VHH binders against Mitochondrial amidoxime reducing component 2 (Mtarc2). Designs and how they scored, part 34

Target 1, 303 residues: Mitochondrial amidoxime reducing component 2 (Mtarc2), of Mus musculus (Mouse) (q922q1)
Amino acid sequence: GTVAWRRTRPRRRRQLQQVGTVSKVWIYPIKSCKGVSVCETECTDMGLRCGKVRDRFWMVVKEDGHMVTARQEPRLVLVSITLENNYLTLEAPGMEQIVLPIKLPSSNKIHNCRLFGLDIKGRDCGDEVAQWFTNYLKTQAYRLVQFDTSMKGRTTKKLYPSESYLQNYEVAYPDCSPVHLISEASLVDLNTRLKKKVKMEYFRPNIVVSGCEAFEEDTWDELLIGDVEMKRVLSCPRCVLTTVDPDTGIIDRKEPLETLKSYRLCDPSVKSIYQSSPLFGMYFSVEKLGSLRVGDPVYRMVD
Key: E = the ipSAE of ESMFold2; O = the ipSAE of OpenDDE; V2 = 0.75 times the mean of E and O plus 0.25 times the DockQ between their complexes.

## First folded at step 14 (VHH; framework vhh_lunsekimig_d3)

Design dd3 (from cc3 with Y100R E106Y; at its last look DockQ between E and O 0.83; V2 from the best seeds 0.00; counts 0 for: pae O 4.0 > 2)
Fold by OpenDDE, look of step 14:
Structure dd3 (fold): chain B 303 residues (1-303), chain A 121 residues (1-121)
Amino acid sequence: as target 1 above (303 residues)
Amino acid sequence: EVQLVESGGGVVQPGGSLRLSCAASGFTFSDYALYWYRQAAGIERELIARINSGGSTDYVDSVKGRFTISRDNSENTMYLQMNSLRAEDTGLYYCAAGTRDWETGYYFQYWGQGTLVTVSS
């Protein structure tokens, strides 16, 4: 076993500069479903955790294992989740409430799933919840799967095959990174340009930061929040999912995405990464595990 | 039509050098990450070098220090300079250009047909 000598970079006395305050924290237990607002969260290497519930560790799939998102089924955003000690309670318009155990039997089937062309495993959550989603969406048969921490996640190398300089991390069913952050000011800026104002839920961040200038988060490389250290991965390229109304489940396919495209395109130097996708929000990886709370100061670490 | 055409392959003695070229057409070359793959007989195709739009490069350990990937966006051409060639470097070499569709999340690559490199005494 070649002990990769992690050269302990001398702990340069990093200066902390406060850049904002955590105003909201959301966990999305089920990918593409409604977020759960929390006051406190643990930040793990694979994302946010509240109790036994982890961010985007559940996912709706077709019977063949392919991922289903609000892009295809916009009504998924209307599925609300209540966190209990050992259970998730799901609610949706026109549906009866269903209660799911957080811990699944080991005997439940493991599926081969596919997200954005990448393979990942998922444990089946059972026929009852499968039928629930099937009945709710009414388009085809669906299953709910849960990521098991014993399973292999999707690695940075696979997520960003062109970007060798990125830090190494793994994710379950998040699109790209463990943590997604947006500032309130950025949303305010966007809304000054929109006829119909949108709320933060359109963009499904994990952490919302107040007290900074619009798009200041684009400049943040390393952050300290609570006792969590995070490092920037990439900007968040936005897609048609941002045009799904979180209150109605209706997809517009235009706004706010078109407006974003008008003034938030990437620098030409990084066009190979983001192409024509507008940038809104930042992706972070967790470098030091810990906890953060709403109200915590957000510090930029500067050399 | 998208095309990638490799050239520069051939027979070379151990310790020799070879420069591969890949000419691209039919797409915005500068917007793509570029890759070199190789496939030896009986072995699966492996990634050996990559370069992004910013010029950042990465290599597999077996070719590190010997091979250099580069790009010329003005000519829509990528290169692989291969020095200190070894018998184990023998194989079919493929160039590829890749990018991500962020709407679907899928990463896709265009591929060349390959050029044969044979390292033999």
Scores: ipSAE 0.179, ipTM 0.588, lowest interface PAE 1.7, mean pLDDT 92
Fold by ESMFold2, look of step 14:
Structure dd3 (fold): chain B 303 residues (1-303), chain A 121 residues (1-121)
Amino acid sequence: as target 1 above (303 residues)
Amino acid sequence: EVQLVESGGGVVQPGGSLRLSCAASGFTFSDYALYWYRQAAGIERELIARINSGGSTDYVDSVKGRFTISRDNSENTMYLQMNSLRAEDTGLYYCAAGTRDWETGYYFQYWGQGTLVTVSS
């Protein structure tokens, strides 16, 4: 047959304004553990993925299913992860390495877990890695659980009960959103105010952007990076967890948090969201799936 | 001590109006999201309206266009204007104030004791 032009409904036209360049991409497979720097990533509606490894699809829990983070066990930040095809390899100070399969037996127990006051499922990763974390942390019995996409995540309605205007999404074990973004300039500015300089790893972003002004990301609503479209959720409120040194596992409890409180508090109109927590970096949802890589231009989409 | 006190309940005919008030003390009122909940006999308490610290509002479908939530931060008081009342609106009405503790990540709410609204012919 003859090729004919068919009338298609045009998509909304948008102007693109380049605001920067992707300088770093991080994935954090296990909540609170060390991140993995990658050059390219898929962006799913539940966050970043590199191969079979997904951002914050694993977390450490107590025997009763309550989450454990670096706030309670700061040494979690020292657990390093090697990204493999079908396996994760974990290393930590004073420990022999352990290898666990990404694909777990379907017969492994599914735990009812508790994360920031919300229920969420997790499949037990087995006794060997549970013993490994228990030996490493030494304070009580711990287990490792994994989320899979057959389970129900935490929805926008549950995460933000007071903000009904937000777009719908869900997350596994990330705190609040599928994607977290910070500019390099914002970190540079913060470091001019600190006696002891801090690394971006204190803040655990997925995407780092260069080539913009400090805190410019506070104004970004809709972004295009590679083939991926993202929409602003909220600013990232910071707590004492951000005072854990990623190289030593020592929690300061004061800095950089106290300095952030001196200049990064929210406008009164949004105090019900953030209270007295300082804001650093931005949360985004993924509106159009795709891939992005280090070096991609970051565009702000405007009408 | 945190306290939320509802007032303005009573008996009204179908089609009538009532205005509920919720007076707050013991916390920084302007920093909290505020809510009205309703509990009919034999039913779990349901959220019907909310208003955030910036004044943005939201309603469940069954009350949209009939109920209006508002807040007066200078008087530490929240209101619910209820118009075109129906028998199904009968119940105990609670005010609530909520926020998140970002150090723990937990969301929590303070509650009032409730005020009774009865819609009957």
Scores: ipSAE 0.427, ipTM 0.756, lowest interface PAE 2.4, mean pLDDT 90
ESMFold2 (binder alone), look of step 14: mean pLDDT 80; pTM 0.790
ESMFold2, look of step 20: ipSAE 0.318; ipTM 0.685
ESMFold2 (binder alone), look of step 20: mean pLDDT 80; pTM 0.790
OpenDDE, look of step 20: ipSAE 0.032; ipTM 0.403

Design dd4 (from cc8 with Y106H; at its last look DockQ between E and O 0.81; V2 from the best seeds 0.00; counts 0 for: banned pattern HYF H106, pae O 6.6 > 2)
Fold by OpenDDE, look of step 14:
Structure dd4 (fold): chain B 303 residues (1-303), chain A 121 residues (1-121)
Amino acid sequence: as target 1 above (303 residues)
Amino acid sequence: EVQLVESGGGVVQPGGSLRLSCAASGFTFSDYALYWYRQAAGIERELIATINSGGRTDYVDSVKGRFTISRDNSENTMYLQMNSLRAEDTGLYYCAAGTYDWETGHYFQYWGQGTLVTVSS
């Protein structure tokens, strides 16, 4: 048992200031596939959990173990997932539904996978679902893998080797952090600048917050939602994935990314982190595990 | 063409000092995090010092208080000031410049060819 020396920060009487309300919660069981809206979620150190299903604990990979995202296969965003007690049901246009067990046999093969240049393990979900994705995408052979909690995740040190000041956390197949948060107001602001309006699903957040001003979330360092405490990690740098239409699976490669680049670039002081990527949304780590619900107030913890 | 060229390596006595330089060209130097690595004989390459674009520094414990990483963006050069050198500091020292490609999701680094530092009595 790796005794993570949680430095018990002295319980300074932190003042709570309400900054908004949780308006939506999404879990993405399979990376780059359609999110599942939920009313309640557990928030674990590695991300959101609904029942036995954890956020981004499944991933499509090539046969060589390399990650496949909607960047390469935009139609992945059209794969819908239904959560059941012991099963995931996958549906996609032109495909028959497939049912997958959430719990895999221990005898299933473990693959060496690669995400964003980092190595991580994944248990094979079987030939049937592999063939399903292969038949759906029709480009090459694919596999579906599942992260096992017994496996080692990607650590902050590996994710951000130049940013040693970041808190220590571990993730499975999320890009950067356990929790992704965006405000409704930020989306509204963005849409005032777009000819074609985009919905929140373009950005694939876990938590959506209402009742705040546009981009107010950029100022939030520590949050209390329900009984969950979260700490800001970084802003979310946006890439071409934001130009995938969640309803059609068509990639535009321009909007809303170009519009974001016009007014949401990072400060020059942090350009080494974000480069030319515009910022939209915030990444958080979980400091105190718990549960949150749609409708919960969002508090900023201030000294 | 991207180039990183280390210099300043050599032989020094224990307790001595060296200053390594790494001259960079072919990319936007100011946008990159900078690193010093070293590789001792028979040992894997290890990260020993980091400086981000904002000037924040980090060090491995074994070099803390003795080594200082710095950067000069105007000259596209990074430095490693090494004081109180020990025999265990002997190795090939590499400079690197790294960044994340958010489009591809890959972190990549440019590397120098290395400069040899030998601490021997």
Scores: ipSAE 0.018, ipTM 0.345, lowest interface PAE 6.6, mean pLDDT 91
Fold by ESMFold2, look of step 14:
Structure dd4 (fold): chain B 303 residues (1-303), chain A 121 residues (1-121)
Amino acid sequence: as target 1 above (303 residues)
Amino acid sequence: EVQLVESGGGVVQPGGSLRLSCAASGFTFSDYALYWYRQAAGIERELIATINSGGRTDYVDSVKGRFTISRDNSENTMYLQMNSLRAEDTGLYYCAAGTYDWETGHYFQYWGQGTLVTVSS
């Protein structure tokens, strides 16, 4: 016998299932430059923050405001950043170190910048650091710009016009989302397929998770880590940038990208998003702000 | 060369129906998201319907329930079935195709030339 149609149905309650542990946290203050490993971080709606230093709130631009990344200038990955209270200290091979204030004079020029076909503002960080990057890279004149939370970021609807179902958020200079996550197991699996093994820094994640199976993060929709709740945006499509060796600044242009293409291509139903780009790691938006730290359990929220 | 060619426009009475077609060439049709836009005289072009590579559709409120977007990947053709037409539906209708380029940029679109729909007594 079939039971009669019930008038009310309970909502499925949320359950926490531990899927791993945070093993590393990285902040990349300047787009394409070397990351800073931290033990604890604040997670804002625009990404990770440690003190006054924020993930990808700085970027190198050409004089006309177009972004420059390690795809064009691979040696950017060798620029090291030291977190000071009110200052950033930059170092690079063959260069005298430079110190710049995090809080810029309000009179500094605001540039119209161009990032992945979208307009975004950036405040000029001054002539000294512009000259520093120009001397380091040598190929043309460059400037450093900083995003300010009073400025308008790039919104989900501008980033992903064909994916109208995605939740709303904004980003400054990150490519696609506030938070990027990869598991250690996924890297271990990739390395079993490579002649020359690579390290996680090739992929520039904010959060690294241990204690799960390879590619398990592909299935994670909603996560709780420390006080922070995160919601899946998209898989991370990989391009030639992932072939830049973080220790040498040399771009291979083939590996590990070609190996990833052999087993990490998307399902045909989402070809309009990913095309032929292989998928490695996940992008998340921040739904509940808070703090997280290395050693925190990672929970997925399930019905 | 990429081409998108609309057809099926014309004059209809209020309450009538039309089916627009958009024939595509020069790219792998099944790998792109597809769009219909509408432009009435003197106002901005507006997006009215979308369909992604997997067939997921979305519509603006003013056409929801009256218009249906669809795609036939074997014929490289997108359609817009327009029912219960109203005077405010009058305008040029454009098809577009878009996708993401993760190597050099984020998002781009190709456009058709438009087909005229006139809804009048």
Scores: ipSAE 0.535, ipTM 0.798, lowest interface PAE 1.7, mean pLDDT 90
ESMFold2 (binder alone), look of step 14: mean pLDDT 81; pTM 0.793

Design dd5 (from cc8 with Y106T; at its last look DockQ between E and O 0.12; V2 from the best seeds 0.00; counts 0 for: pae E 11.5 > 2, placed apart)
Fold by ESMFold2, look of step 14:
Structure dd5 (fold): chain B 303 residues (1-303), chain A 121 residues (1-121)
Amino acid sequence: as target 1 above (303 residues)
Amino acid sequence: EVQLVESGGGVVQPGGSLRLSCAASGFTFSDYALYWYRQAAGIERELIATINSGGRTDYVDSVKGRFTISRDNSENTMYLQMNSLRAEDTGLYYCAAGTYDWETGTYFQYWGQGTLVTVSS
């Protein structure tokens, strides 16, 4: 027969449990370069934004469009960024500062770039900054490219072909998700296991949460922070990039990664996702856009 | 050397059953997600069933309830039990195994060469 409208979900109960407080917010305008600590941010479907500065909307590429990260060029972590009058000002050891406009002419070349086996476009930021990075890194010719929202990003289906259950989202140059979160307690616990302590900046989170137990964020599925609702994507698998000291640009290649492998390997049931990579921190997508700030309570949503 | 070898294909009447096997070697089988794909003439290869390292399965709607994917990690073998076969199930069936490489940040798959299933009366 004829099917009348049926309601599959009657009254749902949605409760909030405070799990912590936002203690730090970071935006990383240029992939692999130094982050900018902010006190308040807008959270868009493609990541954090403060004014005209957007998380990982810039990346360094080779002449052929292949991305360059701190895995290949660890000194990228020493490039610091400030926003002045709609410009980015870049500074690095041994370099004169350089200024580039955030808004690029639409006539600038659009490169076909390659990022972790996926194609993505980027608008060329001009010869002056390209030469600046080339002089700084010294190994070959480099260029800087910028994403804009009129370009097609990398979708969930392209990023995670075998995880068909994941919610739809899109990213520019972030590795995997719009937002990355770690608790302070997880770092404190890790540091009790290390001979040489490491800083949170090794892990490059967007949001740092205080006031919870170590690794509690592993269990968080849906979060409310300020106006923003977020949903868990995956745990963050760690690789050798995690061993780059953010203050010196020296890559260790072993720690803290080897220590993480001793207690942070995944359950066998999800080995097909994570393999032998240790897990530290969580990836989230943005389900409700809004603003959040340092000091905001972090709630998990509980049925 | 990685190898995936399908077997068990053949000719069957509508309503019949077949069981496909995929024997794997050259990689740590238990660490991979496994897949069956189907390709009918003139149509792009279609994913029809998946099973992850923990045994979670997913199916496309056209085979749900009729096909069952399973894995035996001790034999390095994946299976597809196909029941209530229809003419539209005719095609070349491929097994695949996939995982992520987080050092390079990429997803990759190994592929078999396929086994033919013909449903005809």
Scores: ipSAE 0.460, ipTM 0.769, lowest interface PAE 2.1, mean pLDDT 90
Fold by OpenDDE, look of step 14:
Structure dd5 (fold): chain B 303 residues (1-303), chain A 121 residues (1-121)
Amino acid sequence: as target 1 above (303 residues)
Amino acid sequence: EVQLVESGGGVVQPGGSLRLSCAASGFTFSDYALYWYRQAAGIERELIATINSGGRTDYVDSVKGRFTISRDNSENTMYLQMNSLRAEDTGLYYCAAGTYDWETGTYFQYWGQGTLVTVSS
């Protein structure tokens, strides 16, 4: 086994500059479902973890294994999740609550799933929850799958084939990266331009930062939060999912996306990545594992 | 209609040089990442060179220092300058242009038909 000697870059004494404070932390156990606010989280190489629950390690799929998101089924955002030690409790309008074990039997079927054109595995969560989602969404048969850490995640090479310079990481069912960060100031700025104000939940970040200027997060390359070190991957290109009202599950298909397109387009030099998608929020990878809490200072690491 | 048309392939002696061109039409060329692939006989197609929309390049190890990918957005053309050619460089060379569709979450590519490069003594 070729021990890839991770050349420990000499710990250059990096200067820390505080740029903000963690104001909120959200985990999204099930992709496209409602986030769970937490006070503390572990940051792993594959994303945030609270207890045994990991961010976006569950996903709704069609019977053929294709991913289902709030783009297709906007009402998914109304599914609330309560975290318990060994169980997830799901609730939705008009539905009875359902309780799922966090740990699945190894005998449960593993599906070949497809997420944004890429293949990934998922363990079936059982017929009961499948029927629950099917009954809730009422459009077609669905299943719930869980990513197992023994499975192979989606790699940056596959996620961004044109961008070989990006750091190597794997993700389960997140769109692009392990960690998604947005500043409060950016949201405030956006809202000054909107007739109908939107809340942060429209954008489904993991970490919200206060105390910085609008879009200052665009300039952050490396961050230290708590004992977690993060590195910028890419900006978050926004799609029609941002037009889903998190309180009603109604998709507008216009705002705030159109407003964002008016002033948050990417630089021409990176159009191959973002095309015409407006940028709002930042993607980070975890370089040093650790924990962070609401209230922690956010430091920029500068050489 | 989207088209990618490769040219410049041919027979060359070991140590020789060849310049491939790929002319693109039917899409916004400047917004796409560009790729060169090659396929040797009996071997799967492999990516050998990439240039993104910003001009950043990457190469597979076997061609590093010998091959150069470039783009001319004004002419909707990408190039592959191949120097110090080896027998193992023989194959069908394909150009491709790729971008992301974030609405569907899918990365997609357009492909050329390929041009044959033969390195033989």
Scores: ipSAE 0.137, ipTM 0.565, lowest interface PAE 2.0, mean pLDDT 92
ESMFold2 (binder alone), look of step 14: mean pLDDT 81; pTM 0.786
ESMFold2, look of step 15: ipSAE 0.000; ipTM 0.207
ESMFold2 (binder alone), look of step 15: mean pLDDT 81; pTM 0.789
OpenDDE, look of step 15: ipSAE 0.134; ipTM 0.546

Design dd6 (from cc8 with Y32H; at its last look DockQ between E and O 0.03; V2 from the best seeds 0.00; counts 0 for: pae E 14.7 > 2, SAP .705 > .668, placed apart)
Fold by OpenDDE, look of step 14:
Parts: C-alpha cells; structure tokens; sequence
Structure dd6 (fold): chain B 303 residues (1-303), chain A 121 residues (1-121)
C-alpha cells in the first residue's frame, strides 16, 4: 500500500500584527444570567472555561424542555453567580441565595431540551434550584439543566445548514459560537448615537478588546490571544435581548437595537444570513486551545 | 448599485512610484472598511492593504513601508500610494469594500474591475 506521504505544506510563517488588548473577559455559566468577570480563562473548543465552570453550560428551561432566555424573562439578567471550587452561588433580588454543586449526580434526570428549534440534552440540577427559579420568575414552573461533556452538542452543520464553508465546531447552549468578541471602540461609537448610554453588559460578550478602532473587529479573520488561536465564524446578529437593561432587568424592545439597525445592517450580499438583524460583535471558533488573560495583546494573523 | 472603479495603473520602472485611486458609489463609503488586493499572473489574489472606517491601516509584509493606503470620505475615494516599486509588484490591483450580510451575518466584499500595474525595466 503506497503510503501517500501527505506533504505537510510548510506552515507559512504567519505574521502577527497587534490590533488591540484584552480589556475584559466574561463567562456566563447560566445562559441569560449575569456574567462573571474573570482575569484569566481557558479557551476550549466549546468555549471559555474557568476552573470547572464552562460558559453557557447551564440553562433555564420550561418543564417541557424549551429554552428560556432573557427575551422571555428579562429578569434572568439579574441573577448573579459566584464561582467557587465546587459550587455555584446564585443570588437575585428578593431571593435568598442558593448554592448548587458544579458536579451533579449521575442519577439526576436527563431532559430533552430545545434551543432555537434544535434538540440538545441537559441534566437536571434538582428540585431545589428549580423551585428557586420558579419562585424568582413567578410566571411558570422552570428547571435548571446542565450540559454534560458526555452529551452531544449542537454542531455547525445543524446551526448553519446552508453555510457549509463554516468551521466545524460544537456548542452547548451558546446561541451560535464558542466565543463572542466586541471592541470597546464599537461600544463607544454606538453610544455616540444613543440618548441613553448602554454598557458592554447589554451585549454579553466573552472577550472585550481595547486599543482598536470602532468595528475594526469586523475585519479580523484569525486571532492569536495568549496561546489561543481563533477563527472568525460570523458577525453577531442582534436581537431584542440587547434591549434588556442588565441592571434593572427591564426590556425596552427598542434601544439600542433600533439605533443599531440604522447603521449596522449587513451587506445585501449576505442578507440571506443575517436578514434584517443589525451586526454588533464577532463570533469566533477556537482553532488552538489555550489560555488568555486580561491584558494580553490581541494579534491578527496575516498571511 | 454599488460601484468601485480603479484607476492609476500603468507601466513604471523599478524603483518608481504610482498612485492608484478607487472611486466608490452606491453605498455609504465612510461606514465601510476598504481593501486593496492584487493578483499576479498565475497567482491567487492576495490582500495587500486595509483601511477600516476609522482610518486604521494594515499591510502585508511585502508592501509594508513602501505602500500607503488612504481614504477620502468626502470624495468617496480610496488611494494606494506605491513607492519603491519592484518587479514582483506587477499585477492586477483591485479595490474592495467590506459589508455585512444581515441575513447570514457574513462579511462580504464588493469588488472593482481592477487596474493593471506593470513594473518593468
């Protein structure tokens, strides 16, 4: 059998150009709940990780398994999370704190959940926390589920069936991609157009970059941060969730989304992808796993 | 209709200078990142220079220090000043404007027809 020696194409020495600096890193253990600011994070193929806690590996669901987000329950953004070695502590206005183990018993029930029309599994976190969310939101019965790494995530093929050119990755409960990035300059630009200024938390990024020009991140294809290599997937189409005030949990349904629609619409050539959704922020997949820290330079990899 | 029209190409001797222009119409010029590409014979088109909407520039190593990309938003025109030209700079030069597809969330580019630059002794 002729071993076709795949000539390893000489790794073209990619030139690194610094384009900015990491100014903030957020992990969102529970989807639609408050982010946790961290100084350092591991970047895995499925997203950011801090210790045993992974970004958007928990999710609130209805009893029938359907996803609940701040779109339906805006007050979810007021649930704060404290990370401990083996526990998550949840706090919310008017509620007593609840402590959850990060590791769940294997005997806990696995639910069939549904996110944006796609099926995914989730392990039940127990009746206590379910009751906690139910009592907090006061609208209907809810459950909290956790994604297990033994479970199958949502693949790019399922997320974007019409976009065969996209990288192959898998996610748990993130909307679209493992990593979400926004520049400070883009936020500043947006705020020059708003009567009521908004903070970065409205947009729930994982990585915030300083030192670049507004919307420069739109031009970034491949990034090196720390020892992590990332590849651009798509722009982030924004929805009504951006109109939820992260401090009050009140949904406006207009700003800053309407303002974004006025000047951040996609090119007509890619309208099939983003439709009428304004673009703010970038989605990335992880090509090389590693770690990054606040203060790390952000490099663009150029051929 | 979006239009990008390159001009300024021609024949120049090694070590010479040339200034390319790209006139844009049909879109909000100031809101878009702009690019210069070139394509040599038998070689794939390559990105050589970028200028974002804020005026920040980026260059490939082969042109760094020799080429300067700039934009005039009042005239809807992008420029490429090329100094110290070399034989290897010969090719068809294209201007492009970046845009987003709102439906797909994909970034795409509009392209000009290109202008030929020949560096020969």
Amino acid sequence: as target 1 above (303 residues)
Amino acid sequence: EVQLVESGGGVVQPGGSLRLSCAASGFTFSDHALYWYRQAAGIERELIATINSGGRTDYVDSVKGRFTISRDNSENTMYLQMNSLRAEDTGLYYCAAGTYDWETGYYFQYWGQGTLVTVSS
Scores: ipSAE 0.006, ipTM 0.200, lowest interface PAE 11.8, mean pLDDT 90
Fold by ESMFold2, look of step 14:
Structure dd6 (fold): chain B 303 residues (1-303), chain A 121 residues (1-121)
Amino acid sequence: as target 1 above (303 residues)
Amino acid sequence: EVQLVESGGGVVQPGGSLRLSCAASGFTFSDHALYWYRQAAGIERELIATINSGGRTDYVDSVKGRFTISRDNSENTMYLQMNSLRAEDTGLYYCAAGTYDWETGYYFQYWGQGTLVTVSS
């Protein structure tokens, strides 16, 4: 006699279509500060990780806990980060370098911080680095805070309360989702429209894809890269932060944003989400954890 | 150095055909999307056809069904087969590829010198 077996995991029957190749991977440990290019990364449900360094797990705040970004302090983009053993080394123009431990004492103060109108906690990184940022920016007193996974993150329901169709996931200090992706072709096309060309770092993607058409990523819903499965969250709406030159820290306030507005506005059917913001790049959530690397093929999953 | 060289332009009558070629060097051809642009007198260059690394093609409406983009990765060459040509197809045709300069951190679009297509009534 045949014994009936209970299936405990649904089998997905999908075709894979290669749409490109991973050409670059970036991690931005401190929000608004310079990114770190890596060849391989772990992809967690809260974003990219390389060893102990996690994407946007650090942010600069005012003494009262309110977030500071390159919109207010454009020179933040010039703060470069290197990873050495269990430490981050920060460098910036006119500053002596500073080293901070990635693992903070549990007794360090936990701040109530404010980010995009939501409360979130952050552990203080100490007076030395706080003074370093204060001396660098010169405009007021600043502190550096760190998120850890024992803290409550920001959820999609708190970020987009009117959009009940989005899956509930958590992020630390990223704007929206754990992973941000742009194609090389989209940047190449944008640069044909600009007098002064811009580089990918203006847009701060985590993953850059080569080998696809310009704006093809607008159509990607579910991706497989390495062993990692990702699902589209939203297109990335762009604001004046996009006009900060990553090499000089000078905010243009006009380009490339005005050019993007001329051809990258959303379809009227989704204007309630995006309003008048131009769209460039895509936000993804991580559905299957794993690792990915530069050179991996990028597949979309099709029915 | 990235090099793109177009060929195959010429003068044809309306309804005629031409096949343009773009020979490429200086980058890993098979890993990148490629483009055809055209420029009529007094008008900015317009993108007319694309082909990605997997061979998927896309076209602007004005050329759909008449133009076919293709690539031969073994010869590092892209083609544009142009059928049922019209007077408004007259212009300078450019192939293009984007490249990333890791030393400067900038993406650039490189262009060929163009090949002239004239469709005379």
Scores: ipSAE 0.000, ipTM 0.258, lowest interface PAE 14.7, mean pLDDT 82
ESMFold2 (binder alone), look of step 14: mean pLDDT 80; pTM 0.781

